# VH-VL binders against Pyroglutamyl-peptidase 1 (Pgpep1): the designs that were tried, part 24

Target 1, 209 residues: Pyroglutamyl-peptidase 1 (Pgpep1), of Rattus norvegicus (Rat) (q76ic5)
Amino acid sequence: MEQPRKAVVVTGFGPFGEHAVNASWIAVQELEKLGLGDSVDLHVYEIPVEYQTVQRLIPALWEKHSPQLVVHVGVSGMATTVTLEKCGHNKGYKGLDNCRFCPGSQCCVEDGPESIDSIIDMDAVCKRVTTLGLDVSVTISQDAGRYLCDFTYYTSLYRGRGRSAFVHVPPLGKPYNADQLGRALRAIIEEMLGVLEQAEGDISCCHQL
Key: E = the ipSAE of ESMFold2; O = the ipSAE of OpenDDE; V2 = 0.75 times the mean of E and O plus 0.25 times the DockQ between their complexes.

## First folded at step 13 (VH-VL; framework fv_durvalumab)

Design ug1 (from uf4 with heavy chain Y59W R98K; at its last fold request DockQ between E and O 0.92; V2 from the best seeds 0.89)
Fold by OpenDDE, fold request of step 15:
Structure ug1 (fold): chain C 209 residues (1-209), chain A 120 residues (1-120), chain B 108 residues (1-108)
Amino acid sequence: as target 1 above (209 residues)
Amino acid sequence: EVQLVESGGGLVQPGGSLRLSCAASGFTFSDYWMSWVRQAPGKGLEWVANINQDGSYKWYVDSVKGRFTISRDNAKNSLYLQMNSLRAEDTAVYYCAKELPYESWAFDYWGQGTLVTVSS
Amino acid sequence: EIVLTQSPGTLSLSPGERATLSCRASQRVSNSWLAWYQQKPGQAPRLLIYDASSRATGIPDRFSGSGSGTDFTLTISRLEPEDFAVYYCQQYGSLPYTFGQGTKVEIK
């Protein structure tokens, strides 16, 4: 019985500020071209740099696709490596988005946890990806900032009960090109799925004892 | 069959107030975002406001911010638009519209509209 | 805001002819989140196409949508008498949601 394809949703951001071409969306488009294998139903979305759009879209995507994993990709102007974010934060959002909007509460979810960790062992993912010998350096972070990236990440973590990831990429060409970023995302997501599968297997074994 | 029926339109003086209502039927009202869209006489369409399923999110076009309030009563399958400080430029047919689910936010069903005329 | 510009303003055609309507956005519409509506005089708009190319329920196959980014097209393959109306494009990729100014398809 062919196991039904499990959905994975991957998002990148549209233009903002000095980023007329957002490296995150370019990377996601390259990923889409590459695919995630035959067992994965990949859905990609571009997210405008808008708080309200994120508030509506992210929950909707979780509901629509019931994905096994949602991966959000954003650009960091200061980054020189691909960065896996471990934790999303609920408060501290003061920056205005492309619509000149900011949540009045400066929070992602009212009365939500202060922070949410991804259930994905990002350290393990980072180690595994590094072992693959890609021409892209991968690092980990505990803080994605207090803007749309972290807002999106927290929203997704909250709705998906931790089954979300956020990957920061450097600006395009600094130092990595589109192809490199696409390949890096593919490798990262594949390893994430592997780590998730192992974790679920271990839980199942523990309950049988 | 999905039905949306607007009411509450009429003639009002500048600075006046009016409350529009939309009665929804034929679908699970509480599962969908709802919008108000207006059309000035002989003009195009303008999105005015929308509201999510539970009313926790209310969004507005800038021209009506601070003056209009969108709300809903899911128990009554009703959408509302409280319009205060009305201006001549608010003169329009106001449509209640149902939005598509998930990431598609087009308006798949419309009421027949209710005319609001703001004139001295 | 995203400004949608439709062209032409008026399209004069005969029944049976092909109609091609354009909608150009001032900036990229994310994920092709663009809809097309038909409006007849004295009636509410009717959804034709959503997500640039998805046909709404009950819409005849003579209506089709295409495009991405900033350029979108509505095509009516063979105009029926009931197709003479005003057509609007609308984006929902960014707030505020905006409409084009409309294209009137009239009988020649």
Scores: ipSAE 0.933, ipTM 0.964, lowest interface PAE 0.5, mean pLDDT 96
Fold by ESMFold2, fold request of step 15:
Structure ug1 (fold): chain C 209 residues (1-209), chain A 120 residues (1-120), chain B 108 residues (1-108)
Amino acid sequence: as target 1 above (209 residues)
Amino acid sequence: EVQLVESGGGLVQPGGSLRLSCAASGFTFSDYWMSWVRQAPGKGLEWVANINQDGSYKWYVDSVKGRFTISRDNAKNSLYLQMNSLRAEDTAVYYCAKELPYESWAFDYWGQGTLVTVSS
Amino acid sequence: EIVLTQSPGTLSLSPGERATLSCRASQRVSNSWLAWYQQKPGQAPRLLIYDASSRATGIPDRFSGSGSGTDFTLTISRLEPEDFAVYYCQQYGSLPYTFGQGTKVEIK
């Protein structure tokens, strides 16, 4: 049966520190070239490494697109695998952004929960993607690092009522190239959409009974 | 019809203070971020400050931080700029501007401006 | 911060001619978040183009914008007498939001 197109927003980060070219944005651009098929309306954005911009942009993207899923992609300089983050954290934001700013409260949301778990079953996604036999290793984490990646993730989880994910990628060529990362993102997001659709079907079935 | 009308400009000495007002009509004022943008005589444009819908976020260009305070009163459809410790380089026409919604933060409506002159 | 450099400084043309105005950013403007404004003497600026290529409400189709990254262009396909003004580009991709220095389009 013909279904309405699902809106999906995917973001990468702009330059920061010695990362004049951010692997996360490169990976998202490769994803955009590949697309997510005719059933998905994919919107991509590059997020400047600025707390204030994140505070304004993330809620605006949720409002504008009413997306089924928002996926944020960031680079982890020490990682050698692609990492799915299970939760975002509210406090501990002390690092200065590209504007030499950090929040005075050092938190994403005043009086918000200490952490917010994604409603996406990351263990299930990791298992399903690993079964596909991609040339990219996928792992899971519960600590996105208390900087713009984690700040963005928490903000998105808060505004999207948990319908958000964060994917950390290693730097380009260490060990994966742009094409590998783009294809990995496509596979991961496709599985995330699958687990969300299955969960919604289960809820509907229970109410009918 | 969207209308923005600035007032409160005038001549002030360095170190002095001045308060600008902007009266808004023709749109739901509380739904939008609002900005102040200035233009020195014969010069280009400079973004000064903006404020979100409920006033919980207020952002400033570095040159005015600690000296200027943006505020709004949604019940009166009014935007304000309190300018303290004024300097000669603050001399400009000050425009009230409405921002586009969502992620496209250009200024789609402007007032006609009010002149602030900072001189001995 | 992102510095926008417009060229030429002055563009002298006759009505009916095509105008091409350039805006170069000192670093990449994220998501092509760049706008163009028209300003006539003694008046407030008027939004023409936002997000590099989207025409604002009520703007005639002779105005078009293009570009991405660091290089952006405003084109006026056929100048009308009312189009002789100063044009500014403005980026909102990174804080602080900044404007170019302007290009004056004047009658030759």
Scores: ipSAE 0.819, ipTM 0.906, lowest interface PAE 1.0, mean pLDDT 92
ESMFold2, look of step 13: ipSAE 0.764; ipTM 0.891
ESMFold2 (binder alone), look of step 13: mean pLDDT 93; pTM 0.951
OpenDDE, look of step 13: ipSAE 0.861; ipTM 0.931
ESMFold2, look of step 14: ipSAE 0.765; ipTM 0.891
ESMFold2 (binder alone), look of step 14: mean pLDDT 93; pTM 0.949
OpenDDE, look of step 14: ipSAE 0.884; ipTM 0.938
ESMFold2, fold request of step 15: ipSAE 0.789, 0.814; ipTM 0.895, 0.903
ESMFold2 (binder alone), fold request of step 15: mean pLDDT 93, 93, 93; pTM 0.949, 0.951, 0.950
OpenDDE, fold request of step 15: ipSAE 0.932, 0.932; ipTM 0.964, 0.964

Design ug2 (from uf4 with heavy chain Y59W, light chain R55K; at its last look DockQ between E and O 0.90; V2 from the best seeds 0.77)
Fold by OpenDDE, look of step 13:
Structure ug2 (fold): chain C 209 residues (1-209), chain A 120 residues (1-120), chain B 108 residues (1-108)
Amino acid sequence: as target 1 above (209 residues)
Amino acid sequence: EVQLVESGGGLVQPGGSLRLSCAASGFTFSDYWMSWVRQAPGKGLEWVANINQDGSYKWYVDSVKGRFTISRDNAKNSLYLQMNSLRAEDTAVYYCARELPYESWAFDYWGQGTLVTVSS
Amino acid sequence: EIVLTQSPGTLSLSPGERATLSCRASQRVSNSWLAWYQQKPGQAPRLLIYDASSKATGIPDRFSGSGSGTDFTLTISRLEPEDFAVYYCQQYGSLPYTFGQGTKVEIK
């Protein structure tokens, strides 16, 4: 019986400011071309750099797809490596989005926890990906900033009960090209899925004892 | 059957106020985003405002910001548009519209519209 | 804001002919979040297509949507008498939501 394909949702951001091209979306498009194998139903979305859109879209994606994992990809102008974010934060959002809007409360979820950790062992993912010998360096971070990236991550972590990841990529060509970023994302997500599966298996075994 | 029925339109002087209502039926009103869309006489369509399921989020086109307020009462299955400081350019048929769920946000149901005329 | 430009302004055709309507966006529309509406005189708009190519409930098969990025098309494969109306495209990929200026499909 062909195991039903589990859904994975991956998002990248659209243009912001004077940047007509966002490296995160380019990377996600390359990932889409590559795919995540036959066992995964991959859904990709571009996210406008808008708080409202994020607030609406992210919960909707969780509801629509019931994904096993949601991965958000963003660009960091300061990054020289692909960065796995471990934690999302609820407060401190003061920057204006493309619609010249910011949350009045400066928070993502009213009365939500101050921070949420991904349930994915990002350290393990980083180690595993590094062992693959890709031409892309992967690092870990505890702070995705206080803008749309972290806002999106926290929203997803909150809605998905931690079954989310955020990956920062460097600007396109600095140092990695689109193809390299796409391959990196594929490898990272595959390892994330592996780590999640192992964690679930361990929990199931503990409950049978 | 899904139904949306607008009311509250009429003639008002510049600087005046008007409150539009939309009565919804035939679906779980509280599950949907709702919008107001207007159409000036002989012109095209313009999105005005929308509101999420519980009213915690409201958005407006720039031309009405600070003057219009969208709200809803889920217990009454009603959508509202409070319009203050009305201008001649606000003259239009105003439609309430239901937005599709999830990531598709097109307007799948519309009311018949109510005419607002702003004139001295 | 994303400006949508529809073409042609008026399309004069006979019943049974194929209608092709264009909607061009000033910027890329995210996720092809574009809808098409039909409006007849004295009536509210009716949703035809959403997400560029998905048919709304109850819409005949002769209506189809295509396109991505900045260029979108509504096609009526074989015009019926009831299809003569004004058609609007609308994007919901970015705020504010915006409409095209409309294309009038009229009987030749």
Scores: ipSAE 0.767, ipTM 0.901, lowest interface PAE 0.8, mean pLDDT 95
Fold by ESMFold2, look of step 13:
Structure ug2 (fold): chain C 209 residues (1-209), chain A 120 residues (1-120), chain B 108 residues (1-108)
Amino acid sequence: as target 1 above (209 residues)
Amino acid sequence: EVQLVESGGGLVQPGGSLRLSCAASGFTFSDYWMSWVRQAPGKGLEWVANINQDGSYKWYVDSVKGRFTISRDNAKNSLYLQMNSLRAEDTAVYYCARELPYESWAFDYWGQGTLVTVSS
Amino acid sequence: EIVLTQSPGTLSLSPGERATLSCRASQRVSNSWLAWYQQKPGQAPRLLIYDASSKATGIPDRFSGSGSGTDFTLTISRLEPEDFAVYYCQQYGSLPYTFGQGTKVEIK
């Protein structure tokens, strides 16, 4: 069609440890209710906190949907802001998951790069979202923490050639409720799509492809 | 037409070994995750193990870990289950099953099954 | 490990009646990754429903699935003679994948 729908995949995490209710999945469910407009096919998934499931699921989602963007949402227990992660890291995965498993290689992809940056300009997204005057504070980070959040992010960056983002949210009610987080995610993802389209257009115009 | 045909079942004493085979046809075998599922006589179903497309990922139910090994040979369109240190509770019909692709991992095709009897 | 409990154990009905089979999980099943299978005596199971509500290829319209979280239902809107069998639910939302104990649908 002359106006093809963009596929966007957004994930949150299932229960883990003391988090019987994971704020990240609740936030993604609120995003699904809001949607991303008629031009976007939004697909949401809850990721079980299991390394082997991440290794199977993430490539499958990229293959099935051929998405323009994949956004992973995770909870950070100590955070008070919504955080955009700039990169994912390949190594250092020693913590056991819900199945009491960790990768034997302690890495996401054997022989993969030490880190992978998202192709999304997170500084630009942060500025654009902050200018909107949301009731949610947005910051940036370069370290997603070497557990399932970072593992998922790196895996997705690797499979999607950098077209992935990771958003950390604080726990529900500390300080944001589910509705605030859902609206924040919508605004953030809308700006990510805008920045990504602008960057691709500018690079394609000014840079030999 | 998708076909899965199991073989290698039989009678074996406790502590013994058997190797099950599943011959696949009618689809691109190397594109699919495969599973073994068993059913004790007159009882329900139990998932046993699965294996991804190239054999780099394998998973087993706890009761068979260290005793059973799942493998595949994509050149021969064949799935295998090596069963060692067999116990009476391993007595069952063993089915090979194809998993749906992508994120929906139900079993869409099953073989006819092969009976394993572990005498006690 | 997620335990699936099916109810009733046996459902005695006549042809033409509506059958409702229940499957309850001990924990939430992520993404409604739950399937239903039919098994007749001496046969392998047949996939009916996957992802809680999606019909498998070639399955008659009278079969439908619904539910999410911990509660899932298989409905057969009008029983046919060939529908008297054992039905199993199965979750693939968390490792290890597990089956319910089965519901036998039999002639009343």
Scores: ipSAE 0.686, ipTM 0.864, lowest interface PAE 1.7, mean pLDDT 90
ESMFold2 (binder alone), look of step 13: mean pLDDT 93; pTM 0.952

Design ug3 (from uf4 with light chain S94Y; at its last look DockQ between E and O 0.76; V2 from the best seeds 0.00; counts 0 for: pae O 2.9 > 2)
Fold by OpenDDE, look of step 13:
Structure ug3 (fold): chain C 209 residues (1-209), chain A 120 residues (1-120), chain B 108 residues (1-108)
Amino acid sequence: as target 1 above (209 residues)
Amino acid sequence: EVQLVESGGGLVQPGGSLRLSCAASGFTFSDYWMSWVRQAPGKGLEWVANINQDGSYKYYVDSVKGRFTISRDNAKNSLYLQMNSLRAEDTAVYYCARELPYESWAFDYWGQGTLVTVSS
Amino acid sequence: EIVLTQSPGTLSLSPGERATLSCRASQRVSNSWLAWYQQKPGQAPRLLIYDASSRATGIPDRFSGSGSGTDFTLTISRLEPEDFAVYYCQQYGYLPYTFGQGTKVEIK
């Protein structure tokens, strides 16, 4: 019996301002071309740099797709490596989005936890991906910043009970091209899925004892 | 059946104020984003404002920022638009509209509209 | 803001003919977050198509939407007498939400 395809949702961000191509969305589009194998139903979305969109869309995606994993991709102008974020934060959002708006509370979820860790062992993912010998360097971070990236990550972590990841990518061509980023995302997500499966297997074994 | 009924429109002088109401029925009002859309006489449609389920998010078109306030009372299944400092260019039929849920945010239901006329 | 330009301004056709309406965006509309509405005189707009190609509930199959990026099309395969109206496109991918200026489909 062909195991039903499990859904994975991957998002990238749209332009900052009128003319900028966001590397995260380009990377996600390359991932879409590559796919995640036959066992995964991949859904990709472009997210405008807007708090409203994040607030509406992310919970909706969880509900619509019941995904096993939601991966958010963002660009960091400071990054020189592909960065796996371990933790999302609830407070400190003061920056205005593309609509000149920020939450009045400066927080993502009212009365939510100060921070949420992904249930994915990002260290293990990083190690595994590094062992693959890709032409892309992968690193770990504990802080995605206090803007739309972290806001998105926290929202997803909260709604998905930690079954989310955030990946920062460098700007296109600095140092990686679109194809390299796409391949990196594929490798990373595949390893994330592997780590999640192992964790679930271990929990199932513990409950049978 | 989903119904939206606008009220509160009328004639007002420039600089005046008016409060529009929209009574919703036939659906779980608190589950939906709601919008106001207006249409000047003989003109096209213009989105004015929207509000999320609990009112924590409110957005406006630039031309009404600082003058208009969107709000809602979920207990009364009602949407409101407080309009202050009204201008002649605010003259329009004002529609309340329900936004589709999830990632589709088009307006699937509209009221019949209420006319606001700003004139000296 | 995203400016939506509809063409033609007026489309004169006879019942039974095919209508093709265009909506061009000044920039890319994310995730094809584009809707089409029909409005008859003295009535509120009615949703026809959302997400560029999804038909709203109760809308006849003669209405179809297509397109992505900056170019979108509404097609009425065979015009019925009740289809003569003004049609608006709308994007909801970016704030502020914006509408096209409308295309009037009139009887020839």
Scores: ipSAE 0.077, ipTM 0.677, lowest interface PAE 2.9, mean pLDDT 92
Fold by ESMFold2, look of step 13:
Structure ug3 (fold): chain C 209 residues (1-209), chain A 120 residues (1-120), chain B 108 residues (1-108)
Amino acid sequence: as target 1 above (209 residues)
Amino acid sequence: EVQLVESGGGLVQPGGSLRLSCAASGFTFSDYWMSWVRQAPGKGLEWVANINQDGSYKYYVDSVKGRFTISRDNAKNSLYLQMNSLRAEDTAVYYCARELPYESWAFDYWGQGTLVTVSS
Amino acid sequence: EIVLTQSPGTLSLSPGERATLSCRASQRVSNSWLAWYQQKPGQAPRLLIYDASSRATGIPDRFSGSGSGTDFTLTISRLEPEDFAVYYCQQYGYLPYTFGQGTKVEIK
């Protein structure tokens, strides 16, 4: 049997600040070990905390893989839950990256929309994941924080026509270990793919012949 | 055949300027990021600058920021490096290099290099 | 800035022998974004390996790359007379992109 595989790209972030070992990348590595099943071609990347690298890399990943979904995973030092971000924001980028750089325009895309919503119904995903009874709490946010996480998310939403998601994870051991985070990411992404496939299926069923 | 041919090197006094050119052929020049890489005589390699397909992104090593300007003219299939306020430390062979596409940014084709000598 | 340290500085071997060249990064190189180049006297560098283990087009299969994180290796399984040259590793994961100082492979 010839199975058409869906391409999914998942990213975590490299070291920055106090995060010499970034929980987001560790979680993505655990996800890679688990996989997303035989129907999904999973590609993972560690994103350097550098605005210029993000500007180059994110469009390149969209072009190379033509993915069904791109999920970016970042660490939030204050978080105690795994958080699904509904939207990315274009402006307000004042923090310096690892190269001590920030965009001169302070925005992701000149003259781009103030915010871009993911086409993924995050409320539906959160509800579906919660009913699975995971050992990880999942919540929703509209503010990814105006640093590399939000910059990456907006860039990806813009380039990918909204087919992107952002997941914030807490630091390792506060309260979840790497294995818990990896399994949570798998469940979340599986539900995101399900929500996307349901929307695509509904369009196909309603197609006029 | 992919070809990259550098020109414009020479002898210049400290504080002087040179403009390097790289003529590209055998590929769709406008589809590629391009780099300048230099090698001081008897020394190793140093990445200097790169530029994206339409020239909207330009990145530099710190030692040349504010002094060097990378540019391209896609209609002429040409890459340029304007070097101002030259220092003895800038003495090197300068190579034009093509970057692999997507996320694998190694240099798959190099020119023959052009020598820049900065000396009193 | 990521510093790449190559070892040994010089490797003296005979044709037919196996060469093992090491490249150590001062911090992890994300996604195995590391390349190897060969440079012969009077010539420009030539790409051998990219993404740590992928051979560039036209490169003989006696050249192979391996490693991840901070430790990377170029192996030449059987040295040919044309393989005596200087070899450089290069990372392209973090700005600025940097090269190692080189390993000279010379005839013993």
Scores: ipSAE 0.631, ipTM 0.857, lowest interface PAE 2.1, mean pLDDT 90
ESMFold2 (binder alone), look of step 13: mean pLDDT 93; pTM 0.953

